VHH binders against Probable RNA 3'-terminal phosphate cyclase-like protein. Designs and how they scored, part 2

Target 1, 375 residues: Probable RNA 3'-terminal phosphate cyclase-like protein, of Arabidopsis thaliana (Mouse-ear cress) (q9c578)
Amino acid sequence: MVMMKKMKGSQSFRQRLLLSTLSSTPISIDEIRADETIPGLRPHEVNLLRLLEIVTDDAVVDINETGTRLKYKPGTIVGGKNLVHSCSLSRSIGYYLEPLLLLGLFGKKPLSIRLKGITNDPRDASVDTFRSTTLNIIKRFGVPAEDLELKIEARGVAPNGGGEVLLTVPNIKTLSAVHWVEEGMVKKIRGTTFSTRVTSDFEHSMRFAARGIFNNLLPDVHIFQDHRAGAQAGKSPGYGISLAAETTTGCFISADTTVSCERPDETGELDVEKKERSPAEDTGVEVASWLLQEIEKGGVVDSTHQGLLFLLCALSEQDVSKVRVGTLSPYAVETLRNIKEFLGVKFAIKPDPLTGTVILKCTGSGLINLSRKLS

## First folded at step 1 (VHH)

Design a08 (framework vhh_ozoralizumab_d1)
Fold by ESMFold2-Fast, scan of step 1:
Structure a08 (fold): chain B 375 residues (1-375), chain A 124 residues (1-124)
Amino acid sequence: as target 1 above (375 residues)
Amino acid sequence: EVQLVESGGGLVQPGGSLRLSCAASGFTFSSYAMYWVRQAPGKGLEWVSEISDSGGSTKYPDSVKGRFTISRDNAKNTLYLQMNSLRPEDTAVYYCAKGDEYWYEVDSYAMDYRGQGTLVTVSS
């Protein structure tokens, strides 16, 4: 039998559970925020464990009274249809989407799951970015486009959410290794602006401002408005923007953010003294600028998708993958450490001093979906 | 253009020996670490040997340690693999591969270029 892997702290909680499950490695995590004023696991972390129990059979979760110690024995990834999960309002649905996507690929059955909660926030990738960018990245690794979909049925922003998405993921046998070092040139930009429980003027303002940044740089720019009203507009007022650039070599580079117009407490009223409140036009300019910064950094993915790219390379068939990325993000470096710890896969890293990018390569671990029946 | 051309494969009985060669061109051979890797039918790549640019350091996995010997002739731009006490499990296409001197961390399976390969079949 595989020995339980022992680790400490709150670091990499999401990836530790994901890699534990994919590698069938039991884990014990001690000293989770043991010295903080509010110790232990956070609501979204406990909620992720509940989600794992929904998509797997025979998972065992043992949490002590203070939430400062977790013992997790992964189950068999089953997937399945007509699943429903209510995500914690401590994080957006985006926090759950990447682990679900990767777990769903290695399930016994295709996955179809309805997720409820916050669709857009400034911390996690939005449901728009997941649809425009994340799903296109995984297709590069041989994942079929059929049955790979995220449908946004309702939008909801912090603090009260009320958003809803349907995620469908095909199950596969293996991921294919990639040679992906050519960035190409940006050929088009696509975006989405939205607002919930506020005027569509916020959408117009963000779109106008973002287009103002791009107008002299690239002719093929289309930013759409996805205004939601009534039941599709969630429970909190807000607005946001998601932008994605597509290159001539099939790279997708994204940036997004969301502004909540309501205080997270019981007052529900806009705090006119809040210094961090950004006007819609400023939000549009900011995100457009972030996209241009990501493009300038180079690489075949943006900074937020580097971790996913490395996970896909490491989980792929036992052949060499080679990828170019910009300056490594802290999340990407953390991901490389976790990959080595759970899969034993090491990446070779070669800086390119002329471009400021780096090339990484590895031999995939050769993860095979043993529970998938050949059709 | 970097070129690697493997030769020396063939059919051999269990317990037999073979010597593989790899002719390198298109780069400064003496400046790069070199590798032998293999791929059995229906399986992934498996690292079988590593040699430093000078030839002063070699590494082997336990599966071939004591049976295989990697060597190089920098004057002839040629890499060799001496395979002794061959087993049916050694049946594979064998590739030589070029390393890159600028890699900061390399695992035993990472490699830059490989040749077309040479088939080794160990059967009675």
Scores: ipSAE 0.000, ipTM 0.238, lowest interface PAE 11.2, mean pLDDT 86

Design a09 (framework vhh_7uia_1)
Fold by ESMFold2-Fast, scan of step 1:
Structure a09 (fold): chain B 375 residues (1-375), chain A 122 residues (1-122)
Amino acid sequence: as target 1 above (375 residues)
Amino acid sequence: QLQLVETGGGLVKPGGSLRLSCVVSGFTFSDYAMAWVRQAPGKELEWVSSISGSGGSTYYEDSVKGRFTISTDNAKNTLYLQMSSLKPEDTAVYYCATDYYEVEIYDYFDYWGQGTQVTVSS
């Protein structure tokens, strides 16, 4: 007998649906971009609702004519095998992976789902970062490694995608609380460069440039070239790089980006757009520099993973989790507010002015997967 | 005693510019992250921009990125928000916020200023 939560605006749409579903709390969202030139829900937001319908039973979605109001009654998380979902090309597959991962953990059955669309873009974490960093963060909370995997079967960049990944997620009973405050020292850097429908010289140039940044700082650097051709190279020309640093205490810190060589709109000359794009070598330098900046910020996760870290802490067993992060990102702050709203979990937050980091503590909500079958 | 005082709001035409200032007293604000948050009439609070205590990292809401610039002057204990290319949608009360505290708290922003009104109309 849960009362419907009323909320407004377009903010935190992904997390609102995720937390609504995990807490079995019906929601009503009003005033979704009501005053904008193009009002209402965006294609990727509608597509996320469709994905929720695939992985849950009995979810009810009611959208008004203008898309400015959503009523969502969450269903039971089922999971299942041989699922397929075509992601909207307005966002990358990375937009869908984080909520899908968390939902899959609390499903009746293990999840195995094929996702099609854009694998790499500059906005959302790439499928490479998800595999190298996101999944390793989840493992620290007691998630079994055996069935936790992302396979990159085809790469696709904006605007036309054509990428394909297979995500496998074990179902669990509960997440374990963590004490994760020791950053350690960077012991190795691993990375991946790729290109789609352009020469492999782009991969080489990014790798060479990134290695140049690291050569005098750390000896254990290995950046792979993931060569793709034909059907595995998607529908659009582009290139990208993902880098991950691993520390002596098991922290993973990442940075990535992707450059698309075509624009989806036809209003300007494409040649002018291409002339304004950074060379592959500049992209390698930029991402390597971003990685070093994330390491300098401190914390046990990079800025983009703070929100996920806090969600995991809040969903964990009713014991105290304690974590260190760098300066809180806006996404992390929004995540803390959403956690409080849906789960009633409050974080004690204490800055450490000597390091510029912040320590957060909470008692987990004790979310138990009651629909999970034993052994 | 902690105090945040915002100034610089006012009435401007679309496309205009304003600079908001927040003078901080009662602590060394360079040790703590600072933010600008706004509330339009009848709407919920919206985060606008944040800056790290060191001033080395800045973050922006997508709708203001490229138009607004957050900065600090540590010698003056002052936080700024330089606003350009203002739109009617930017009409709101703007608040200065900080996470400064001496004990553990459950929320990120502990202390908020009184706010300064920004109205963008022709």
Scores: ipSAE 0.000, ipTM 0.125, lowest interface PAE 17.3, mean pLDDT 85

Design a10 (framework vhh_lunsekimig_d3)
Fold by ESMFold2-Fast, scan of step 1:
Structure a10 (fold): chain B 375 residues (1-375), chain A 123 residues (1-123)
Amino acid sequence: as target 1 above (375 residues)
Amino acid sequence: EVQLVESGGGVVQPGGSLRLSCAASGFTFSSYALYWYRQAAGIERELIASIYSGGSTNYVDSVKGRFTISRDNSENTMYLQMNSLRAEDTGLYYCAADSEYEYFLTEDEYDYWGQGTLVTVSS
């Protein structure tokens, strides 16, 4: 029997809950921001626990008065249809999508869940990036394309959200191991620009600016404008852009951002100089440049998807996965530590100094969905 | 059954004009994004123009100012008005329709394709 694992601090909260649930490992986390002016769990962290209670049976959550200690006993992943969850406005829906996607794959039933909140922000991957990139990465591991979908029904930006997406995830028996080391060449770029409660000129300006960056590099560039009005435009003014590159070997590399027109910076101030420039054009140029930087870093995924890639490898059948990535992100390094802690899977890591990339190998833990309906 | 049927192709002299039509049936036309693709001899099929459910349009640089895409939701028909035609505009023109939000549109990922209509620009 697996006994309760004891750990400390606020780090890797999302992954700790995910891996606890997938491995059926009870956890106790103490000293969660215990010395901070506002101690304990944040609203989005508590809200994630509520989401876990919706998609699982018999989960037990015990939080002390100050939110500085959590005891979590994972339940059985059920999934199900017609589920609804209102995400905390302290983080975007993107914060919830990665753990939901992975949990849904190992449910008793296929998952169909409506998520409400902030669809796009600069902190978490946008719903656009999840649809264009995250879902395509997961397909490489043997997940069927049928019933693997994210529908964007309404967009909403910070602070007030009002966005809405429908996520459907098939349940599977096991993930397949991968040999994925060939980056290939970029063959096309796709993107989406959007605006909420501001003029569609923001969409056009971002698209035009991003297109200008790619103009001499690649002929196959298409950036869509997803203009929303009325109930589909959420409750706050803003605009954003998501870009994804597809390679000849089936790699997907993304970059995105969103600007909230009512949102101050972290200090509570708005930068007057940034407001006086053409902010939409600057945003388009910036994200296009970020995409080119991610391509230059190499690897079969961008920096933000390295953690997901390693989770998929570690959860796969008991066969060897081998993947190439660029320079490891801090999130990727923490992901490797968490994988070892919960699954006992250790990656062999071989740097390639000539390319600046890193090759990682592991034998998957062989997670089998025993709760899946058998006929 | 879903169908897209192109018409309006033909032979035209350089500098001339043609109007292509794409008649659609079997789906909720007004909610779909619609596209014109061109397949020239020896060249891979390329996206020429697009029009979204909200009315926004996009064009490849080579046709901007010369071609105009439009839609009539009451007739379930999309149009491509082609002016100032050049020899390099010669090719098979295909209409395509997909639900909005298909980001990586390979040929087999479009919801619906037409059979194509031939445009020849020569004297």
Scores: ipSAE 0.000, ipTM 0.132, lowest interface PAE 19.8, mean pLDDT 86

Design a11 (framework vhh_7mjh_2)
Fold by ESMFold2-Fast, scan of step 1:
Structure a11 (fold): chain B 375 residues (1-375), chain A 121 residues (1-121)
Amino acid sequence: as target 1 above (375 residues)
Amino acid sequence: EVQLVESGGGLVQPGGSLRLSCAASGFTFSSYAMSWVRQAPGKGLEWIGRIYDSGSTSYNPSLKSLVTISRDNSKNTLYLQMNSLRAEDTATYYCARGYDEIWEDYGMDVWGQGTTVTVSS
């Protein structure tokens, strides 16, 4: 008999599908935005289900006529090479990358997939942040570095995207438990500025402004300009910056944002007037300030990576993981609830009043990739 | 392979109605805004309208009373309903992935081969 978990609402949609798939637990979600003017699943949510169908076999997706009810029976994670997926333009590629990275680790085959859409936006972590920070966090849990890679082949911002990345994920047997409580001191800052379909002066301005914040605090600061032209610059004008701090103990703390310069005209006519752009210098200062705020909060990861950190701990071998984080984000708290619901893993949480940080401990669920091929 | 294939064109009487279909494959159809564009013989491209991934529509004001765009995400199919057809509606009709950005030729990055509509007695 297969036990189906019943749940309600639109919250935690990505994590519900991810944990359902990893735990082989069928789910039924009712009342998805049932009382809203536009009810039901959003385009990016339906698109995530299509991505799951690409990377798994025998998954069953049943959506009612209004999109307000989903029944999902997870399939076996296969992975595979030469896969292609076009991401919904209602969210960035970053929306898809976190669940996809974790699913890829437990596939029958290594994953190699080309993702198309929006590479950078202010809502989801940028593809730059995934490269600089997310992949390095995953490596701490015993994932081989050689086959864990994200290539940015083209950049694209909202509304029309046109960006493209190639993600490669090795398949593993198990994740290793981690003891990661020492923050260390920031030893270097690395960053990337970019622009699409606007002048590279935006890149120069963001870089100059961000360096101005850091120059009197830390000498080892290098911010790159990833200038893209033609087909590699997507379909919409915009600019952005991604920053990462590396500590003496191997922690990576990140901050990013992107400014889109164009919005679709609701009347259906192209607006021929020049759109006013936010000052690039202000964007550089803002993101540099956000990075310093994340460093000040403490912990071995930034606020946006707390959820991923806890998922990795909960999926690890049946041994104790112990991690230090700053003040728990709402997303992190939501992640802990979802972990308990699907995996039965409970975290012990102890505030450290001397540092303002929080120490969490759990015994991993011991997820083993039984379908992994060694050759 | 990303493809758009239009169908439903042909000869139609003046004052008649016709529904064109566009079958999408090789991408997640439900995630993209889709457009209809037409080109009369010897003329430039004329944008007809778009439908967003949300289902919201936007039309060329010159054509709004004559056309309706819809989509069926379960079938990966885009539709163009045309009513009260006139001889000047004779054109090759294209579906395209993306927005109304004909002037900059971006946002519409995948185009079908077209289907020909001839309005004549």
Scores: ipSAE 0.000, ipTM 0.081, lowest interface PAE 26.7, mean pLDDT 86

Design a12 (framework vhh_podentamig1)
Fold by ESMFold2-Fast, scan of step 1:
Structure a12 (fold): chain B 375 residues (1-375), chain A 119 residues (1-119)
Amino acid sequence: as target 1 above (375 residues)
Amino acid sequence: EVQLVESGGGLVQPGRSLTLSCAASGFTFSDYYYGWYRQAPGKQRELVAAISGGSTLYADSVKGRFTISRDNAKNSIYLQMNSLRPEDTALYYCAKEFYDEWSGYFDYWGQGTQVTVSS
C-alpha cells in the first residue's frame, strides 16, 4: 500500500496515470488548468481515464464538476481480448498507444484492443511510427515479437478521424535490462506515405521528394504507398509520411508528420500559386531532413522515443541498463522526473564528449507481473 | 520493357541555355515520377529536378535556373537549363520510379546525355 501522492497542474498527465497504475500508487491532481480560459481536463485526458477503466479492474476515478481536480486510484491491469475503445478526436490514437503498450505488458491476460480515431497527426507519433520504431524498441527489452503487433485497418486524419487500428500486446513476467550504447551505421530506410480522401498524387509527391534526399546517401531506401479508399480512408482529407532508419546494431530512428487539408489556413499549407515545391513535396523533404537530423544527433533512439526508452529501463529487472541518446528532449527530462517520483529510480547521466551524445545508466525497479499467474 | 532515352546534351558556353528531353516507353506500371539526375566526374550522382503531375522539386544549386516539365501526350520529360555554369558539367540521366506493393521500389535509368559548360 502506498499513500496518495499529491500533485498539481496539467503537466505529464499521461505519464502520471501510467506510472500511478504501474506502481499501484493513488494520486490526487489539483489545479488542472485552473486559471485558463477553459479550465480543467481536456477531452483526450478524460478519454484516457475511460481507457484505463476498460483495461483495468477496480480503478476509481473522481473528477470535480470543473475538471480541475482528479483523484485516481489505480486498478489491477487485466488486458483481455475483443476490447474496443473510441479515442477522443482532440488527440491522435498515438497519444493513447504509448501508455497502453506499457500497461498491456503487465496485464493478467494478453491485450487485444481496437482503437478508433485519428491515426496520424503532427503532434503525436503516427501509428506508422509505432509499427516501424516503437514496437522494435520494446522488443529489445525481451518482449516476444510474435504477439506484439499493430495493424492499421483504416486511416483517419484530423478533424473527423474515422481511422482504426488493432493493437496486440503480450503479457510478460519482467522486462530485461539492456546494454545499448552502439549506434551502428544506417543500413536501410523504410517509409510509408498515405493519403485520405485526396488524390494519390500527394503520396507520390512525398515519396519522390523524400527519396530524392536519400538517393546519393544510401542505396537501400524503400518508401511504400499505403493508399486507402472507401471505408479505410476515414472522414477527413489529408496526407502524411513516416520514415524509419534501421542501423547495423538494431537501432530504429524515426520521423513523421501529417497534414490535414481541413485546416483554417489551408491556402498557406496548400498554396499552389507558388511555382516552388508543392506542400506535399515540402512535407516529404522536411521529414527526410528531420530523419537525417535525428541520425546526426546520435543515440540509439530518436528524440521522440527517449522517454519510452527511459521508462522501459526503469521498469526492467533489478539490473543495470546503460543507454546512449542524443541531446535530451524536454519530454525525456520530464520523463526522468516522473520515473523518480513514482518508481524511485534515478538515472546517472554522463555526457560523452567524443560523440556529443549522453550516456544514461540506471538499476531497474524490478517490476514483476504478479497478476499474470492468477489469470 | 521500360526504356528512357535522353537527348539534347552538348557543349555550351557559360551563361547559355540547353533543353534536355527524355522519351519514355514500355511501362509495365502507371502513376509514377520522372526526374533528372546528374553525375560529374569523381562525384556521386545527385538529383537535379523531379516532376509528378503538376508538382516539381529542384536541387538548391539549380533552383531558379532550371525548369522541369512534362508532356503526357508524348510521354516526354524536359529539363530547361538556363544560366549554365561550369559546375553544371555532368552526365545527365532521366529516371523513372515505379512502385509495386509486392516488389517494392525500382528506378529505371536512361543511358545519359553529356552536358559540358566551358568556353
Scores: ipSAE 0.000, ipTM 0.123, lowest interface PAE 20.5, mean pLDDT 85

Design a13 (framework vhh_ozoralizumab_d1)
Fold by ESMFold2-Fast, scan of step 1:
Structure a13 (fold): chain B 375 residues (1-375), chain A 119 residues (1-119)
Amino acid sequence: as target 1 above (375 residues)
Amino acid sequence: EVQLVESGGGLVQPGGSLRLSCAASGFTFDDYAMYWVRQAPGKGLEWVSEISWSGDSTKYPDSVKGRFTISRDNAKNTLYLQMNSLRPEDTAVYYCARVDYEEFYLDYRGQGTLVTVSS
């Protein structure tokens, strides 16, 4: 039993709840957007608390009238099968997947949960990136591939969602420490284009444009078109693309985005490019360029997965993990701060100016799943 | 409701300097990492700079490192980009962009401000 940690503001809300739960540390957060026009917790934040109540027992959530103060006492992670959760449409399902994945690993039972909502948006990692990249990163830490799966049953984009995924997570005893410093060379690129409630021409255009960027750089490029119709196409028109590069040393580097046709188009283009390319072609070019930028940054993971990588290292057995990443993202830096705060794990950080990468080392906290039911 | 308004672009000679500003409203500015991104004529979007929610961490690609400086004033909800030693290849529309702090994805950007580096 740990004394309640007091903190302020809306920053790192997802990681604060995750680390609170994994460390069994009660928390009190005040001044949550207290001075904003719309103060307090957002719908997706309240919805995440409700999800925690589904996957744990005896969790206590106390929110004040204005939503500007939260007291959270974590429960025991149970997991379980045939669970269902409707995610808030203020964020994609991707917002919930990383904390759910990590919580599920340390549950009493294996986790099987159906999540409904937005599968793809420009803000959170897509369900495609989660499948292609996030799950493969987790496997490096000794998580068995059996029962580690995300099934995309329906796609849905903002604002109305209607997407649906089934996440299955095995429960484990401990995570294994890792020595992961060799980036290797990119050997193949795999991707997925999709569209919902619009013509498959958007899928074709994005695929064609992305392939055009890669054709002279790498021969092994395969971009799948996952067109959905009827009930599997959600409730809103849109399109998106997810790309993942695999290296000779088993690294996965990803980039993705989604365009919602019912919201203002956020892909502002210059006049010359608008004349030469459609918005879907521009989306394909942009994401392919982002992938190349992530590859150029170096490291064994892309910028969006640095935080997850560090969480896995910090939660692992009491042995030394050593990892190479590109320049630290703001999310990664905040993750290191939160890890220290909740787990007491400090990373030794050594820049490599020759490569522009950074090597980090830590001794894992040795989190053991004592509740794991062996059968 | 989220609004980003860029200013400070214009015509400048090679070797010159410009300071771009972005006024943010409709969200808690200091909860978000912020980006400057640019799009040159006939090119795709290029990341130019990023800054953490607190201002403690900044990042630059090699193409602008040492020449550009990103900064923020959280009390004024304003993002800045100081651009020095400008080159013709820096000619682009520059966008202020909000990044989801947890996932590093761009979710909103402003209207853009044109920077032309030409003699």
Scores: ipSAE 0.000, ipTM 0.142, lowest interface PAE 19.7, mean pLDDT 87

Design a14 (framework vhh_7nfr_2)
Fold by ESMFold2-Fast, scan of step 1:
Structure a14 (fold): chain B 375 residues (1-375), chain A 119 residues (1-119)
Amino acid sequence: as target 1 above (375 residues)
Amino acid sequence: QVQLQESGGGLVQPGGSLRLSCAASGFTFSDYWMSWVRQAPGEGREWVSSISYSGSDTYYADSVKGRFTIARDNVKNTLYLLMDSLKSDDTAVYYCATEWDYEGLFDYWGQGTQVTVSS
């Protein structure tokens, strides 16, 4: 392993911890929001460190009194069954699912973990998007469908959450390289509308409005209404919609959002803006339009999944992966920098001016799960 | 006082084996990650291997994977490096070290033990 890598600031916190752990590279992060009104690590960042300690052995976490400095020495990824983690309400469960999926693949044992908190918000990919899109992207890299599942047991929106999911992830030996440049044509759209602590009229309105956008474009459109009541409806009123398009070449393109009907506790969400309440029909139209915009941008994944796609390519066997994406998102660019920093993997990038897409190519780092334990 | 004392170095022919030891004192050995770092003549320090508190986690530089094995004995406060299939490129002074330093340096270093791989 490389000697401790020195870093600054709050940027890419999840990916820094993820890549540190996967590459067995100790890190030191200084100047974490040092000059902000509330300095240092946020609740969700500290909570992610706790999650890493739960799924690994011998990880060392050293945080200074103000939370502005972190030393992290990664442990061995163990995984395990019957794990439970309560996610901080400052971010959705989706914040934790992205790194947890990748860590689980390289564990000593398969992972089965119950996560509690916010299932849907406008900032992170929803639990619905993870099921419809994220898990299907991962399968493209040779991950078996058996034991790769996210079960939504209860929904919860900001500020008080009360949602609950069960994530299962198989452990693998290695990821397969991919050649994934053909976008294909959209063959179907699937979606989910939900509401918590408000009437199912919000679900109906979003579904009707979104379907109206798709009416003359594609006949195979099905948007489910996942109405939850009682204990399965969390602790806060809200509603949301998740949409995913599937193409003839197996691409999944998604868009989602959630509207919280209550303002958050002032002390809980100081580094994020709350969405004002929007009419449900407007929400349905907006997300349907965002999906069409993502399809128009091109690429084999939507803008929000570019980072995950590149991580998967970089972690794959020492063979060439070649992928097409739309214009690179800021998150994707940050992901490429982090991949180079921790894995030494560089992507060759070639714009395709006729389509407005970008082709990326890399040789995977060849990460092998040497501690893999079969059942 | 923290002390790390390496031993077991020497002259060996290519393809040979050596076992390095590091005796630790002055701190609670079982509370620290331990590492081996080497420095070849005229070159900078190169990290070789690290081991966690319990010994359940071990890490190796790509140049030594499959040839070297790091181990520890927390009862005897001793760190080991078992070196097999030695190559001329393995010629260096080998240091025992603990790691937790914001300067990117190890917290404590031993005096080193010389390993020379030559015919």
Scores: ipSAE 0.000, ipTM 0.096, lowest interface PAE 23.4, mean pLDDT 86

